# VH-VL binders against Protein cereblon (ohgt), part 11

Target 1, 230 residues: Protein cereblon (ohgt), of Drosophila ananassae (Fruit fly) (b3m1f2r157to386)
Amino acid sequence: LSRVPGVDYLEHILFPGEVLPFMIDGSLFDDEMPGLDGLIFGVGFPLMQPPEDNPHKLYGVTCQVYEKGESGRQLVFYKSRALQRIVINCDDIQGPPQYIARNPTSKCFSKVKILPEYFLPEPLKCVDMGSMSRFRDIPSMRDKYRRYQLSSTPWPADACQEYAYEEIVERARKKLEIHKIDTMPRCPIQLSFWLVRNLHLTEKMMRLTFLTDSVNTRLQLIGSTLKEES

## First folded at step 20 (VH-VL)

Design j2 (from a2 with heavy chain W32F, light chain S31H)
Fold by ESMFold2, fold request of step 22:
Structure j2 (fold): chain C 230 residues (1-230), chain A 121 residues (1-121), chain B 112 residues (1-112)
Amino acid sequence: as target 1 above (230 residues)
Amino acid sequence: QVQLVQSGAEVKKPGASVKVSCKASGYTFRNFGMNWMRQAPGQGLEWMGWINTYTGEPTYADKFQGRVTFTLDTSISTAYMELSRLRSDDTAVYYCARGSSSGDSIWFDKWGQGTLVTVSS
Amino acid sequence: DVVMTQSPLSLPVTLGQPASISCRSSQSLLHLSGNNYLHWYLQKPGQSPQLLIYLGSSLFWGVPDRFSGSGSGTDFTLKISRVEAEDVGVYYCMQALQTPYTFGQGTKLEIK
């Protein structure tokens, strides 16, 4: 899945759900384009990884403009919200990239790939062996039963024990102010990003959390940070 | 690996010109501007200007306006700096450096190895 | 032009001790975005400069966390919590708020 958004650079990582305010020169608007309301654009993080690691990949997010703020004399203030994680092949970028904080003056476009968000419930609790469970106690069928059980779960049994969704939520509640807890999302995808925004993770952990497509793994990474007593 | 490789040392007479090359590799050349600095022996760094590697538009420091020209050959990911009407006080090591973006090039995260230009009779 | 003034210009330091370098600009480097366009570079003997800190306080990749940057507006500081032998060289601050970009005079750090 590819798109051609406007693309700008941001000097730090932005997670889905975060607000990105910015300013642009209001003289860019005309009768055909009176503003940026509703525009979806891309924001890349060139400093998220060492230059040697992925020199031709640019990770980022899509953002959508949702509010036009109070204007300065020449600069128009907008608010946008990050929506989805993306990756860009740097060779697909058309135009001169600029940092959005410097009030971009040029259009910059690219195809993007939207990164997936995988969430699977506790697979061992949800796996129903059905009639196959009858074979568990038959010695000649024991190996077939074990192989079927392993082949029907997406995760190893040990990994499922480390993912305790309710436990991660409980630990987060203990670290957060009560007013933040009222805004905690119910959706696991939204929750994983919300936790990164509201917990003070290290830059290394924010990078690892951003690069992971599995919501289950992302929550495990966040949970490992919460287990450290300090 | 991100690399900037500059041309070799030069010895010139006053009044001549010099052209220093800077070949980039390991990244998308047009996405990061190219800056030029110089450093006289035993002295500090001086910014000479930069070139937008996407548009080819140069920006020169006023001190060098009229004597320096920045150009590109994008087919080989190479930037050039030519300094004319050389004086003895132009003796320096000249550096190219990759800027933070092609449209707004303000910190320099990779530098070439430097090119010594000596101007003497 | 924005004048950048570093102090001290020469900084002999005992191994393992802290070091501090100041950089002052003739104009505020604080942009409307909230960023300070002040960067720090290290030039080790016989080498080209390398970026240490960008935007006043952000560490560049591969820079040890014993380095830190602080300050805003016109007054900025680079600190090394425990100096090591590999830290020898000349440290430069640079403003990039407006052209021409300008460097401080440099601070030569040496081991006593």
Scores: ipSAE 0.587, ipTM 0.813, lowest interface PAE 1.9, mean pLDDT 82
Fold by ESMFold2 at other seeds, fold request of step 22:
Structure j2 (fold): chain C 230 residues (1-230), chain A 121 residues (1-121), chain B 112 residues (1-112)
Amino acid sequence: as target 1 above (230 residues)
Amino acid sequence: QVQLVQSGAEVKKPGASVKVSCKASGYTFRNFGMNWMRQAPGQGLEWMGWINTYTGEPTYADKFQGRVTFTLDTSISTAYMELSRLRSDDTAVYYCARGSSSGDSIWFDKWGQGTLVTVSS
Amino acid sequence: DVVMTQSPLSLPVTLGQPASISCRSSQSLLHLSGNNYLHWYLQKPGQSPQLLIYLGSSLFWGVPDRFSGSGSGTDFTLKISRVEAEDVGVYYCMQALQTPYTFGQGTKLEIK
C-alpha cells in the first residue's frame, strides 16, 4: 500500500514546534489518517527563496495532526504541530499542489527527505565518566573511551564557545516575557526553533535560520539579531 | 531561469480566431497553474481565466465563457489560449502568467512578454 | 464581480519623496484563514507586469524594502518611502479571493 505523505503549500515559513491549524474536506484526510498516531503530512514553502534559485526544490516541514473536530459544514477543523524540516524534489509531487489556507480540495503527495539537525559537542563541557568507565575494559572501545575522557577536561569559560551559548540564552531571557521564559526548552535543537518562533526576526533571518542544518550556527544567527536590538 | 515565452503578434479579421501559445521553462510545469490576462491599448489589465496544469481543467471568467478555450501540451510545457469570433474590441496584448500553484492560481509571480492581437477589417 | 477601485489614477512624484496608492474592494478580501487575497503589481514602461506585494503586505522577491503594503478587508495601501526613477510605471491592485479575479484601474506613477 502506497503511504506517501500528503503535501500542501504554506505561504510563510513554519518552524518545528509551531502549531498549524487548518480546515479541509474530511474525505481527503480520512484515508491518510494513521491509527492512534495522527496523520503526518508535509507543508512546503514555495516563497521561502527566490523562484530562480532552486526551482526544483521545495523546503518545508512535516506536521502531525493532534486534534480533530467536526463542524456542521463539510469542512473539518484540525490542529497540527510541525515536527521536522524537509526538502522535496518538485518532480516527485503527485497531484495539484494547493495552499493549505485555501482549504485544499484534492490530494497531493510526495516523497520527502528529512533534513538533519547537527549540534556539535562543546569542548569545555565536563562529562561524568563514571557511566563510561565500564567500556574501558572492552578492547574495541578502549580508544574511544580514551578520546572521550581527554575531551571532557574543563576549559576556561572566558575563552570558549560556552560563553557564546550562555550569552544567547541570557539575551533571549531579557527580551522575552516571563511566562515565555518558563517554557524555554533545554534541548539546543528545540531551543533554536523555539527562539525563532518567539522572537521577531526579519524574513531574511528566518530564511537563514531555517536553511541551516547546524544548530550551533542557527543559535549564533539568532544571537546576532539580539545584539543588533541592543 | 524561469521563463514564459509567448508566440508572436497576430493580425486578424473580425469573426476569425486566434491561438496564443505560452511555453514554460525552468520549473516543474504541472506544479503551477497558468493564467491568461489581456490589456487593451491604453487600458488596464483584465483576467480571462486559468488552467490547472496538472489536471487540464480550465476556469474561465464569465465574460469570455463560450469564446475562449485553454489547452495544454504538457510534453513541451506549453499552454494555449484560443479566442474565437474576434471583435475589434478584442484588440489587446494577451499575457500568460504562472500562478501560485496548480491547485490554486491566486497570485502571478512570472509573466510572459505579451502577444499583441490586432483585430481589424 | 468584486470591483477594485484605485486612487489616484495619476501620481506625479518628485524623486526621493514618498508615494501612496489606495485600493478599495467592493467586498471584504479577508479569508477565514486570516489572509487578505489582495496583490500589487507594477508594469514598467514597455514591460509586462511584475509582482510586488502578495497577500496585502508580503514583499515579493527582488522588491526593494522601500515598498510596503498595508490594509485589511476592503481598504489597502501601497507605499513607497522614497521614490526612485526605476519605480515609474503603472501600479495595479488585484483581488484573488473569488473568480473572476479583478484588477484596479491602475495608477500611473511618473517622476515630476
Scores: ipSAE 0.584, ipTM 0.813, lowest interface PAE 1.9, mean pLDDT 82
Fold by ESMFold2 at other seeds, fold request of step 22:
Structure j2 (fold): chain C 230 residues (1-230), chain A 121 residues (1-121), chain B 112 residues (1-112)
Amino acid sequence: as target 1 above (230 residues)
Amino acid sequence: QVQLVQSGAEVKKPGASVKVSCKASGYTFRNFGMNWMRQAPGQGLEWMGWINTYTGEPTYADKFQGRVTFTLDTSISTAYMELSRLRSDDTAVYYCARGSSSGDSIWFDKWGQGTLVTVSS
Amino acid sequence: DVVMTQSPLSLPVTLGQPASISCRSSQSLLHLSGNNYLHWYLQKPGQSPQLLIYLGSSLFWGVPDRFSGSGSGTDFTLKISRVEAEDVGVYYCMQALQTPYTFGQGTKLEIK
């Protein structure tokens, strides 16, 4: 778990890669703190789930300040970029949280847990275990063999849904304007978040895609919405 | 379950004080401020102020400044509103409501059931 | 103080028909962030108020999709696409741009 300085609320979901501009009280940075450049802070989304669902968990993202904008002496303008998804135990929050859009006037921090991004480049349906047996007897290959053995168990047909990374990309290309396609990331992790932002998904789908740690599952969810457009 | 439970109805004479409690459960109390509203019989809603549940710092509407006091008992996740020097026109249902955050209080997503305070001679 | 003015104050509606409630603010509620600090509440008969719409147009959890909010600055509208029996009650707009927070007078929606 890491402790981040600055934990604020945001009234909507922010995905990794998105820009978050904000203003804060410049008096928080008197003399000893010349500014926020490079600072990593947390932003939580208290409205992402119904109040009755996980009332002690706060999902969010880390953000990093990369630019100081025009500002008055009282309020200082900054730009930040979302980096990683996080979850916060609400009992770990120290200080009074404020919505970042209301120009926070108080310091607030917390321990956070960085959420993982799992990606298996190709979904496996079945693998010949006979050809892998020789790796089991080679010391340097034992860990690889064990991982391969776990991934090679037969999957239920529905869990091995037919998706091709290229098919999802191709469907997205057909829905998007050319200038957006030129900015499409090659990294599957970044692509999964980029697609959510650029395909104008429903609020429900945006929440589902944020909460999923598996990049493969996130892409499948996005792919299902592309099939349903008629 | 997120819940706000208020104390029971009260009957007071003019010049007295009343103290209404609001017990919160099902969430981290200090992360959401507590607002107080009232509603006179047959009338609309009136915001009285709020208290930062982390710092204990209250903000009062000017109309009630000097007559109302907001306090907390964080050990039992309870907020209190005390209104002094009661008048007959203070007869109303008093509501507590959970604010959007403890550092700001810009919408109220959960309300208590209300407490009727009747001021009569 | 910011004055909030609702119209109409009484709104009889036939079941299944649309309804529209207007809320006007004496000052702009549009913040530098781009948010409008205007919220809508419903108080059903004998109940506490409940949040319907926050920040002008965002639908709160558990609120049916037939409700919507629109507007910016000083003029805001709450719409119900098809009124149902459970929609009966008093609707309030509230500004939260600056203290003291202020409510509109309320709009009583009734089935005629």
Scores: ipSAE 0.576, ipTM 0.811, lowest interface PAE 2.1, mean pLDDT 81
Fold by ESMFold2, fold request of step 22:
Structure j2 (fold): chain C 230 residues (1-230), chain A 121 residues (1-121), chain B 112 residues (1-112)
Amino acid sequence: as target 1 above (230 residues)
Amino acid sequence: QVQLVQSGAEVKKPGASVKVSCKASGYTFRNFGMNWMRQAPGQGLEWMGWINTYTGEPTYADKFQGRVTFTLDTSISTAYMELSRLRSDDTAVYYCARGSSSGDSIWFDKWGQGTLVTVSS
Amino acid sequence: DVVMTQSPLSLPVTLGQPASISCRSSQSLLHLSGNNYLHWYLQKPGQSPQLLIYLGSSLFWGVPDRFSGSGSGTDFTLKISRVEAEDVGVYYCMQALQTPYTFGQGTKLEIK
């Protein structure tokens, strides 16, 4: 559990990798906080779930300030980037929560739990044995070659379906503009969040993709929307 | 389950005061401000103000400044609205409503059932 | 104070037909953040108001998809694609850009 020096509300879901610009009164941080450069803070999404479902839990993200803008008239402009998904016990919040879009005027912080990102690698695929075939006729290597053949045979198609990472990537390429494809991350974790921000998902799908800790599940959910739209 | 339960109907004479309670349950009370509205018979809604449930600091609409007082009892998750020097035109249904957050309270996602206050001589 | 003006004030509609309610503010409700601080509520007969739409166009939980909100700045519209019997009541817009928060006069929707 980590304690975050700032916790504010956001009226929509923000995914890791997204930019969150904001303005605040710089004097809020003068004594203990000389500025916000590099500061990590939390943003919660109270409207992500029905009020009745989890009234004491608040899902959100950590954000890190990376740019300070023009100062003056006490308001300071900052840019931050969402880093990790979190969950907050609402009873741990200290201070009056405010919506960050309303230029927070009060300190608010809480203990947070950083949510994990699980990714299971793609299953084995058929390996080209061409370069290994030259060992087939060597008597001392024949047993090793046969063992390698058995270990390199493709898995059944249904065993690979859960790990159809490459198929999802190809479907996304068909739907996205070429300049967005140039910025497509190679890390599966970051890719899952990047796809959400670059595809126009329904509110329901945005919630489902945010709530899962499984990158595989998140990608499958995204892939299902690409299938339905084709 | 998020609930706001208000006190029962009141009948008052002009010049008296009334205190309406609003008991919240099913959520962390101090994280969402409490707003007060009223609705005269056959008329529209009027915002009276709100109270920051974390700090206890109220904000009153100018029309009610000096006559209305918002208070809290956080130990029982209850907000109160007291209106003094009642007039006949204060006859209305009074509602409490949970605001969007305790630091700023800008939309109302849950409302109490309303409390009819009748002012007559 | 920001004055909110609704039109029409009375709206009889045939079941299954669309309905549209306009709300105009005396000053822009568009905040620097890009949000419009305009919300819509429905008060069914004998009931407390309930939130339908927040921030101009965002549909609140449990509200049917046939409701939608649009507009920006000073002019906002609530639409119902196909009116149902349960939609009867008074619709209010409310601005929350600055205090005092103010409501429109209300639009009474009735089935013909």
Scores: ipSAE 0.558, ipTM 0.800, lowest interface PAE 2.2, mean pLDDT 82

